# VHH binders against Hexosaminidase D (HEXD), part 5

Target 1, 346 residues: Hexosaminidase D (HEXD), of Bos taurus (Bovine) (a6qnr0)
Amino acid sequence: MRLVHLDLKGAPPKVCYLSEIFPLFRALGANGILIEYEDMFPYEGHLRLLRAKHAYSPSEIKEILHLATLNELEVIPLVQTFGHMEFVLKHEALAHLREVARFPNTLNPHKEESLALVTAMIDQVMELHPGARWFHVGCDEVYYLGEGETSRQWLQQEPNSKAKLCLSHMEAVASHMRARYPTTTPLMWDDMLRDIPEDQLSGSRVPQLVEPVLWDYGADLDLHGKALLVEKYRKSGFSWLWAASAFKGATGVNQSLTPIEHHLRNHLQWLQVAGSVPADTLRGIILTGWQRYDHFSVLCELLPVGIPSLAVCLQALLHGDFAENVKARVENFLGISSLEEMSFRR

## First folded at step 1 (VHH)

Design b08 (framework vhh_8fcz_2)
Fold by ESMFold2-Fast, scan of step 1:
Structure b08 (fold): chain B 346 residues (1-346), chain A 123 residues (1-123)
Amino acid sequence: as target 1 above (346 residues)
Amino acid sequence: QVQLVESGGGLVQPGGSLRLSCAASGFTFSSYAMNWVRQPPGKGLEWVSGISGSGDSTTYADSVEGRFTIIRDNDKKMVYLQMTSLKTEDTAVYYCARGEWYDILGPSYFDYEGQGTQVTVSS
């Protein structure tokens, strides 16, 4: 699969705009979307405090899903359940669920209330996505894990470890998904799994419950290292894996390439990784499109600024390269005479 | 090459004030948002404050809101952090960082960071 990631933080696109963009995604070769709602999801009841003032309504979410169906785009929703919980844990009523009291990033995995909270969030999102075959539960960049008072005390007891703590919470969330939604497979970002030894991964139930998403947005990937990591995950018991690239944002400190050149190289490198692993390994690739998280801007980054990059990257993935004929197709599609002029001169 | 040079750190008593400075070079300063980030002893990085390229908009972490003020001078290519009512919990190495604030779980969310300036709040 080739999924376009929609980061809906801040000023989310109007539904009428998405009605124009979804046909474009399909025409460029996408066959699905990963929707990261954050506080734009219309949480209600005891979770109403989580929604932003300008969040989508339930009817707007249903309209977005209908538009995806019309354009033959598989929808995968994403709800953060461990790290990146600032929009949840910033609230005074929920601050007691923080791993470290001073930092709102990470959920305390020792509290029964923590699991109750994130599973309630999942359940409300699933209610509006009844046919979802995959559901992404986040779990990336679980910063400060193990540094809270409860975790420090727990870690003093053998044979407890940070890896066990991490895997325990992941297993609890994924088990909830599997039990309540038996036709839905949980996805997780893979960074918290990368450094866990094979024996400890295989000793957990996580490999039987989730499909990890291996993300790397660099222009020059460690191809051999990626192949070894894929092999480790397969040996640990994971049945399927996903890759994730970026078509905008996340370019790092080295700006020697233009943004489009950087993102194109990232995708070409992922194609090389895919070619170096067994055929029944990767389900697809997620092209991430990170928005500005910008409290001080009146408008966040809009999807249209990434469209030329998205077109280049999707077409490279669809055709397996970015030779002159593929480049010409993208130029014709965008109605421009030269990608070089846009990439190198503007 | 992009360079960010922090200064103004030092030892200060609880309840005191201190002003940090960051001198930028090697890029069009007014085109980029600027941030202050800190690393307490034995802890990871914590985002403190951000300011838009124009200086018209500012944002703050909950822990410092009402006590810290971020300002910038685009003509001098400087960003400042005015700190008041300092607490022992504010003890950290403070870094100037270029970029849009997204999620500060490491310097990779900023496209550049400076070398830092130490702030110690102790009696």
Scores: ipSAE 0.000, ipTM 0.120, lowest interface PAE 18.1, mean pLDDT 83

Design b09 (framework vhh_8fcz_2)
Fold by ESMFold2-Fast, scan of step 1:
Structure b09 (fold): chain B 346 residues (1-346), chain A 123 residues (1-123)
Amino acid sequence: as target 1 above (346 residues)
Amino acid sequence: QVQLVESGGGLVQPGGSLRLSCAASGFTFSDYWMNWVRQPPGKGLEWVSGISYSGGSTTYADSVEGRFTIIRDNDKKMVYLQMTSLKTEDTAVYYCAKDQYSSGWYEEYFDYEGQGTQVTVSS
């Protein structure tokens, strides 16, 4: 699969705009979308405080799903359940669920109320996505895990470890999904799993419950290291894995490449990784489009400025390379005479 | 553009008091926890104190608990650190810090933009 990631933090695109870009995604070679709603999802009841003023209505969500169906785009919703919980934990009513009181990033995994909160969020999102085959539960960049007072006390006791703490929360969330939604497979970003030894991973139930998404947005990937990491996950019991690249944002400190060149190289490197692992290992690739926070960006849709990069990256993935003929196809599709005209370093 | 401007530092004798101020601009002040972080001479950064959106919750490092008080004024977009019973060990450059924006790309612990304000506790 080739999924386009939509980061909806702070500003929901109009449904009429999505009706224009979904056909474009399909034309470029996408066959799914990963929708990261954050506060744009119409949470109800006791979760209504999580909803932004301009969040989608339930009828708008249904219309978005209908548009995806019309364009043969598989929809995978994403709800953060561990890290990146700022839109949830910023609320004074929920601040007591923070791992570390001073940081709204990470959910305290020791509190029964923490699991109740994130599973309620999952359940409300699933209610509007009843046919979802996959559901992404986040779990990336769980900063400060183990640094809260309860965690520090818990970690002093054998055989407890940060890895065990991390895996126990992941298992609890994923077990809820598997039990309640048996045809839906949870996905997780893999960064919190990377440094956990094979024996600890295989000793947990996590490999049987989730499909990890291996992300790297660099222009130069450690191809051998990625292959070894994939092998570790497979030996740990994971049946399927996903890759994640970026079509916008995260260009790093490398000033020798334009943003489009950086993202193209990222995708070509992921093609090399895919070619180096056993067949039927990778389910697909997620082209991430992370939203930058600044006052201006919240007030406008950033996706149009990423379209040339998205076109280049999707077509490279679809054709397995970015040879002269593929480049010409993208140039024709974008209505330009040369991709060099799109260089941001002219 | 996010900007944090610290002031109020100076030379003070052990047992003395100082009040540090931080003027914030370029973001919705009331949407973020605010923190004070310090860097003693020749050492790394040390978190000192944090205050919630409304000021209803405060946290302190063990080394300053009971001696320092963090306060915020959302109308003025200011955060303050009231320091009492100052010790020579409190000598440091003090920085005002906003909780980092999380987009998956930013790796710094805190978003702090100012030059800091020097506090020297010496006889």
Scores: ipSAE 0.000, ipTM 0.114, lowest interface PAE 21.0, mean pLDDT 84

Design b10 (framework vhh_8fcz_2)
Fold by ESMFold2-Fast, scan of step 1:
Structure b10 (fold): chain B 346 residues (1-346), chain A 126 residues (1-126)
Amino acid sequence: as target 1 above (346 residues)
Amino acid sequence: QVQLVESGGGLVQPGGSLRLSCAASGFTFSSYAMNWVRQPPGKGLEWVSGISGSGGSTTYADSVEGRFTIIRDNDKKMVYLQMTSLKTEDTAVYYCATPSSEELWELYQKGLFDYEGQGTQVTVSS
């Protein structure tokens, strides 16, 4: 699968705009979308406080899903359940669920209410996505894990470890999903799993419950290191894995490559990883499109800036390269005489 | 060793503006989220705003949403807090802080997960 990631925090595209770009995604070679709603999801009832003022309505969500179906795009929703919980934990009513009281990043995994909160979020999202075959539960960059008072005391007792704490929460969330939605497979970002030894991973139930998404947005990947990591996950009991690259918003370093060149190289490197691992190991690749939120920017137009990069990256994945003939195809799809023209758009 | 140095505080009248700066060193700045936290006189620490290092997202406490803007410049290893429409309730010592993980905790080498710089005093009074 080739999924386009839509990061909706702070900048929810209008449904009419999505009706224009979903056909383009399909034409370029995407066959799914990963939708990261954050506070743009129309949470209701006791979760209504999580909803942003300009969040989508339930009818708008249904329209988005209908548009995806019309364009043969598989929808995978994403709900953060551990790290990146700022939009949830910033609220005074929920501050008591923080791992570290002064920082809203990470959910305290020791509180029963924490699991109740994130599973309620999952349940409301699933109610509007009843046919989802996959559901992404986040779990990346779980900063401050182990730093709260309860965790510090818990960690003093052998055989407790940060890995065990991390895996126990992941297992609880994934078990909820498997039990309540038996045809839906949870996904999670892999960074919190990367340094956990094989014996600890296989000793947990996590490999039986989730498919990890291995992310790396660099122009130069450690191909051998990726192959070893994939082997570790497979030996730990994971049945399927996913890759994640970036088509925008993830260059974050001084470099000599243009952003499009950087992202193109990232995708070509992931193709090399895919070719070096056993068949039927990688289910697909997620092209991440991280959003920059800035009060000085026009929110609803930020995604269009990434379209040329997305086109280049998707077509490189389809054709295995980005030679002159593939470049010509991208230029034709975008209605431009050359890709170089895109650098001068206003 | 991780070092964070805040600056830009001062005395300002209600409705005024200030820009706080935080200079970071001793770690791979672009790989870590940055936060602003404040401590009002006689009260505990209050989280104000955060900006990710990996995804370009920002988040604000309800009390400052629409008045404060967090920005980072990864080339200069700086994070900023632009404050407008300041209220007397915004009076506090402001600190910048980075997330703690097992790796980052060890990077501090002092076991200070709640490391924050020296802080910069913001006083809003008429």
Scores: ipSAE 0.000, ipTM 0.181, lowest interface PAE 23.0, mean pLDDT 82

Design b11 (framework vhh_8fcz_2)
Fold by ESMFold2-Fast, scan of step 1:
Structure b11 (fold): chain B 346 residues (1-346), chain A 124 residues (1-124)
Amino acid sequence: as target 1 above (346 residues)
Amino acid sequence: QVQLVESGGGLVQPGGSLRLSCAASGFTFSSYAMNWVRQPPGKGLEWVSGISWSGGSTTYADSVEGRFTIIRDNDKKMVYLQMTSLKTEDTAVYYCARSPKYGYSRGVYYMDVEGQGTQVTVSS
């Protein structure tokens, strides 16, 4: 699969805009979307405090799903359940669920209320996504895990470890999903799993419950290292894996490349990784479209600005390269005479 | 118990110099990259400079390159910002911030902005 990731932070697209852009995604070669709602989801009841002032309504969510169906785009919703929980844990009513009182980004995995909170969020999102085959539960960049008082005390006891703490919460969330939504498979970002030894991963139930998403947004990937990481996950018991690249945001310090060149190289590198691993290992590639929401500058890189990069990247994935004929096809899709022209307009 | 305490700000004339200090406690200082960020009056936070966990690598915003120097002392759990050739545009509250141990994702620089900051005013 080729999924376009929609990060709804800041200035989320209006439904009427999505009615124009979903056909373009399909035409460019996408066959699904990963929707990261955050506070744009219309949470209700005891979770009403989580929704932003300008969140989508339930009817707008249903219209978005209808538009996806019309364009044959598989929808995978994403709800953070461990790290990147600022939109949840910033609220004073929920501050007691923080791993570290000073930082609203990581959920305390020791409290039963923490699991109750994130599973309630999952349940409300699933209510509006009946028939979702996959659901992404986040779990990336769980900063400060183990640094709260409860975790510090727990970690002093043999044989407890940060890896066990991490895997325990992941298992609890994924088990909830498998039990309540047996036709839906949980996805997780893989970064918290990368340094966990094979024997410890296989000793947990996580490999039987989730499909990890291996992300790397660099212009140059450690191809051999990626192949070894894939092999470790397969030997640990994971049945399917996903890759994640970036078509906007997440550009490194490589000042010799334009943003589009950077993202194109990232996708070509992932194609090489895909070619080097056994068949039926990777389920698909998620093209992440992060809004550049910089707490230090309030910079938002809107989706429309990323469309030329998305077109280049999707077509490179679809055709297996970015030769002159593929470049010409992208120029035709975008209605432009030259892709080089686009770098001067910005 | 994690805390970052900034100091060294003040009023300075254009072309002058100041040295900012940040005292870290409550975490393994040598395991984290450290940053300086600033908030000019009426504007959002702006990243200024970063230094790797070992001190072996430093990076600077274009606006301060060649004028500011970031250094750290892991034994003392301190990070410093030596500012020279100060401009009126450098007027801001300066914050010391810790980089996540797990890196950055999503093209967003995430940092812990911990202290009360230290005010730098560049004016005649």
Scores: ipSAE 0.000, ipTM 0.217, lowest interface PAE 15.7, mean pLDDT 84

Design b12 (framework vhh_8fcz_2)
Fold by ESMFold2-Fast, scan of step 1:
Structure b12 (fold): chain B 346 residues (1-346), chain A 126 residues (1-126)
Amino acid sequence: as target 1 above (346 residues)
Amino acid sequence: QVQLVESGGGLVQPGGSLRLSCAASGFTFSRYSMNWVRQPPGKGLEWVSGISYSGGSTTYADSVEGRFTIIRDNDKKMVYLQMTSLKTEDTAVYYCAKVGTYYYGSGSYLDAFDIEGQGTQVTVSS
């Protein structure tokens, strides 16, 4: 699968703008989208406090899914359930669920109320995505895990460990999904799993419940290291894995590559990783397009600066390379005479 | 010039069936998703059903799910709406529509529909 990631926090695109963008994704070779709603999802009931003032309505979510279906794009929703919980834990009513009281980043995994909160969020999102084959539960960059008072006390007892704490919460969330939505497979970002020893991973139920998404946005990947990491996950019991690249951002201030060259190289490197692992290991690749809120932006537009990079990256993935004929196809698609003539705004 | 010509409407009793047709010309039909939308008397436009560019995926409004079927024939440049178990609430002018150009300030996916034809009247009464 080739999925385009939509980061909707802050200034979400209007539904009518998505009517132009989804056909473009399809034409470039995408066959799915990963939608990260955050506070743009129309949470209701006791979760209504999580809605941004300008969040989508339930009707608008249905319009987005309708639009995806018309363009034959598989929709995978994403709900953060562990790290990156600022939009949830910033609320004073929910501050008692923080792992560390002064930081709204990470959910306290020891409280039953924590699991009840994130599973309620998942359930409301699933109610509007009843046919979802995959659901991403986040779990990346779980900062400060183990540093709360309850966790510090828990960690003093044998055989408890930070890895067991992490896996326990992941298992609880994923078990909820598997039990309630038996045709939906949970995904999660892999960074919190990378340093967990194989024996601890295989000793947990996490490998039987989730498909991890291995992310790396660099222009030069450690190909051997990636292959070893994939093998570790396979030996730990994971059945399927995903890759994640980036089509915008992550270029660095000091490098000589243009942004498009950086992202193209990232995708070509992931193709090399895919070619080096056994068949039936990777389900697909997620092309991430992380967006930051621009407080000066009052008109929502999706991907105006990322489209040339997305076109290059998707076509490279679709054709397995970026030879002259593929480059010519992208130039023709974008209506330009040469990609070298294009420049990002400086 | 985009042209969409709807036909097949008429008077039918509750529980009856009708097949609507839409003949398309002036654009590359096989590259666009197609939709049926309707306008009941005294009401605004209501989206009814959609079909992907290849015909491999379909969607339906909750009010017609299980009763209506949308199909397309890319070789003939036709889209059809097979209606069964018709209700008085289905009375409307039916339009065939492709997604049009983004309209600044539209605020709705429905506002982006390119409605070219005059529609076809469906009246469901006893």
Scores: ipSAE 0.000, ipTM 0.418, lowest interface PAE 11.5, mean pLDDT 83

Design c01 (framework vhh_7zox_3)
Fold by ESMFold2-Fast, scan of step 1:
Structure c01 (fold): chain B 346 residues (1-346), chain A 122 residues (1-122)
Amino acid sequence: as target 1 above (346 residues)
Amino acid sequence: DVQLVESGGGLVQPGGSLRLSCVASGFTFSSYAMGWVRQAPGKGLEWVSDIYSGGSTGYADSVKGRFAISRDNAKNTLYLQMNRLKPEDTAVYYCAKGRYSSGWYRSPFDYAGQGTQVTVSS
């Protein structure tokens, strides 16, 4: 699969904009979307405090899903359940669920209320995505895990470890999803799994519950290291894996200038990784489109900036390379004389 | 064993200046993007500024034109020169290590220090 990731943090695109962009994704070779809602999802009841004032309504979510269906785009929703919980843990009512009191980014995995919170979030999102075959539970960049008072005390007891703490929470979240939604497979970002030894991974239930998404946005990948990491995950019991690249966001705070060459190289490197592993290993690739870190209220416009990079990257994946004929097709599709002229918008 | 140690905070009057420093250890400093994030009393974490391994800089609109980020790779030290300080700049300032040489992906940091308090008040 070739999924386009939509990072909706802070500013949701209008449904009418998505009605234009989804046909474009399909035309470029995408066959799915990964939607990271954050506070743009219309949480209700005891979770109503999590939604932004300009969040989508339930009817708007249904319209988005209808548009995806019309364009043959598989929808995978993403809900943060461990790291990147700032939109949740910034609220005074939920601050007691932080791993470290001063930082709102990581959920305390020792509290039963923490699991109840994130599973309730999953359940509300699933209610609006009843046919989802995959659901991404996040679990990336779990900063400060182990540094809270409860965790420090827990870690003093043998045989407890930071890896066991991490895997325990992942297992609890994924087990909830598997039990309640038996036709939906949880995905998670792989960075918290990379340094966990094979014997600890295989000793947990995590490999039977989730499909990890191996992410790397660099222009040059450690191809041999990626192959070894894939082999470790397979030996640990994981059935399927996903790759994740980036079509934007690699320029950090200045995302108005997308370095097309960088993103193209990233995708060509992932094609090399895919070619070096067994055919029954990688389910697909997620092309991530991260919003600017300093972007709290204004959405980055995809049409003038991200679309040229997305077109280049999707077409490279579809054709297996980016030869001059593929480049010419992208330039003709975008209605431009050369890709270089898209790099200089101020 | 990554360590980031901030210093240079303090009490300053509106319109004044402060220079923050961050001494890094436990990683190849020159290979990573570095930045500053802050947390005002009762508010969430706010990105202030970053600097890539190649020297390219970025700033939040609230501090643009007043703050200057710089790095000394030979000394493994990150700096933030803060000029024309406002009461709204009152916050704990954290030194942050990026995951990559060329920017911030998703999260502004891979690791952050203990912070240094900056109070702008008369």
Scores: ipSAE 0.000, ipTM 0.277, lowest interface PAE 13.3, mean pLDDT 84

Design c02 (framework vhh_7zox_3)
Fold by ESMFold2-Fast, scan of step 1:
Structure c02 (fold): chain B 346 residues (1-346), chain A 120 residues (1-120)
Amino acid sequence: as target 1 above (346 residues)
Amino acid sequence: DVQLVESGGGLVQPGGSLRLSCVASGFTFSSYAMGWVRQAPGKGLEWVSDISSGGSTGYADSVKGRFAISRDNAKNTLYLQMNRLKPEDTAVYYCARDRSYWGKYGMDVAGQGTQVTVSS
């Protein structure tokens, strides 16, 4: 699969814009979308406090899914369930669920209420995505895990470890999904798994429950290291893996421009990784479109700005290269005479 | 230029064996996963087997236990040892480097193919 990631934090596109852009995604070679809702999802009931004032309505979500179906785009929703929980844990009513009291980014995995919260979020999102074959539960950049008072006390007891703590929460979330949605497979970002030894991974139930997404947005990948990481995950018991690249948003803070050449190189490097592992190991690639990391600056990496980069990257994946004939095809898709006019620097 | 050249096909009786070879040139063979796909008369393409740069192998259920894929990186050569051949194995066999690992039927570079006929 080739999925376009829609990061809806801050400035979500209007449904009418998505009706224009989904046909373009399909024409460029995408066959799915990963939708990261955050506070743009219309949470209800006891979760209503998580909903931003300008969040989509339930009918708008249904319209987005209808548009995706019309354009043969598989939809995978994403809900953060461990790290990147600022939109949840910033609320005073939920601050007691923080791993570290002063930081709203990481959920405390020791509290039963933490699991109840994130599974309720998953359930509400699934209610509006009843046909989802995959569901991404996040679990990336779980900063400060193990540094809360409860975790510090727990970690002082043998044979407890930070890896065991991490895997236990992942298992709990994924087990909820598998039990309640047996035709939906959970995905998660792989960074919290990378340094866990094979024996600890295979000793957990996580490999039987989830498909990890290996992400790297660099222009120069460690190809051998990626192949070794894939082999470690396969030996640990993971049946399928995904790759993730970036078509925008991965250039750092205080930057207004995306470097198309950087993102093109990233995708060509992922093709090299894919070619070096057994067929039917990687289910697909997710082209991530992150918004800027600085929450106080304007969102200059909005989706429309990233479209030229997306077109270049998707077409490079489809053709296995970015030769002059592929470049000409992209220029025709975008209705422009030259990609050089759209190139940006850091 | 990138090139794949298959050999080793032929006519064989049911229960017989054949060894297919594929010589690669124009790219760093050791860095790529390689595979075999086949096309029976009047049918679509069917994935048969693959092997990673590190030597990990996969097989279609229809050939598992009968076929063995291997590679010799020093000779830039991919092999398919076919044992206990059945009439249903009759097909043109293509050596392939996966062009689009993300595509269901993606093939990066395929050779000319070699005909395997299993008949009495």
Scores: ipSAE 0.017, ipTM 0.207, lowest interface PAE 6.9, mean pLDDT 84

Design c03 (framework vhh_7zox_3)
Fold by ESMFold2-Fast, scan of step 1:
Structure c03 (fold): chain B 346 residues (1-346), chain A 122 residues (1-122)
Amino acid sequence: as target 1 above (346 residues)
Amino acid sequence: DVQLVESGGGLVQPGGSLRLSCVASGFTVSSNYMGWVRQAPGKGLEWVSDIYSGGSTGYADSVKGRFAISRDNAKNTLYLQMNRLKPEDTAVYYCARERGYSYGKPYYFDYAGQGTQVTVSS
């Protein structure tokens, strides 16, 4: 699959704008979307405090899903359940669920209330996505895990470890999903799994419950290292894996390439990785579209200005290269005489 | 546990050079995005330089052409070679593991060292 990631933090696109761009995504070769809601999801009841003032309504969510269906785009919702919990844990009523009291980004995995909170969030999102075949539960960049008072005490007892703590929470979240939504497969970002030894991964139930998403947004990938990591995951018991690239944001401060050139190289490198692993290993690739990455020096372009990069990257994936004929197809599709027009805009 | 230990700071005259070192433990430098950030007296954090897992480098405009980031994978060590130093380079320099560009969040360094003081004065 080729999925376009929609990061809805900040100013989410109006539904009428999505009605314009979903047909474009399909025409460019996308066959799905990964929607990262954060506080833009219309949480209700005891979770009402999590929604932003201008979050989508339930009717708007249903309209977005209808538009996706009309354009043959598979929808995968994303809800963070471990790290990146600032929009949740910033609230005074939920501060007691922080791993470290000073920092609102990581959920304390030792509290039953933590699991109850994130599973309630999943359940409300699933209520509006009843046909979802996949659901992304985040679980990336779990900063300060193990540094809270409860975790420090727990870690002093054998055979406990940070890896075991991490895997136990992942297993609890994924087990909830598989039990309650047996036709929905949880996805997770892979960074918290990368350094966990094969024997610990295979000793957990996580490989039977989730499909990991291997992400790397660089212009130059460690192809051999990626192949070894894929092999480790397969040997650990994971049935399917996903790749994730970037079509906007995530270029960092590397100024040696234009943003479009950087993202194109990233996608061509992932095609090399895909070619080096067994054919039945990768389920698809997620083209991530991040909104902001630096407050002081660099900001990501908004989705409308990311369209040329998305077109280049999707077409490169669809055709397996970016030769002159593919470049001409993209230029024609964008209604421009030359991609060099876009490359020279800095 | 992840640890980053900086060294090599000190007092230097304008036009001089310093090389900062950062020894990493608990993870491999070659598999991660690594960077240097600095904080001048009374100012916020300023990103200085990165090196990505694949080896490509980036530099802030204020240091481009004067500073060079490098790593020694065998020693699991990150370096910052600082040449033609200016009084405005005076700051505490931190070695950090970078995650911000990968996530569309504000520039994130998930681990940073204690810092090393660089003072450029006559």
Scores: ipSAE 0.000, ipTM 0.137, lowest interface PAE 18.1, mean pLDDT 83

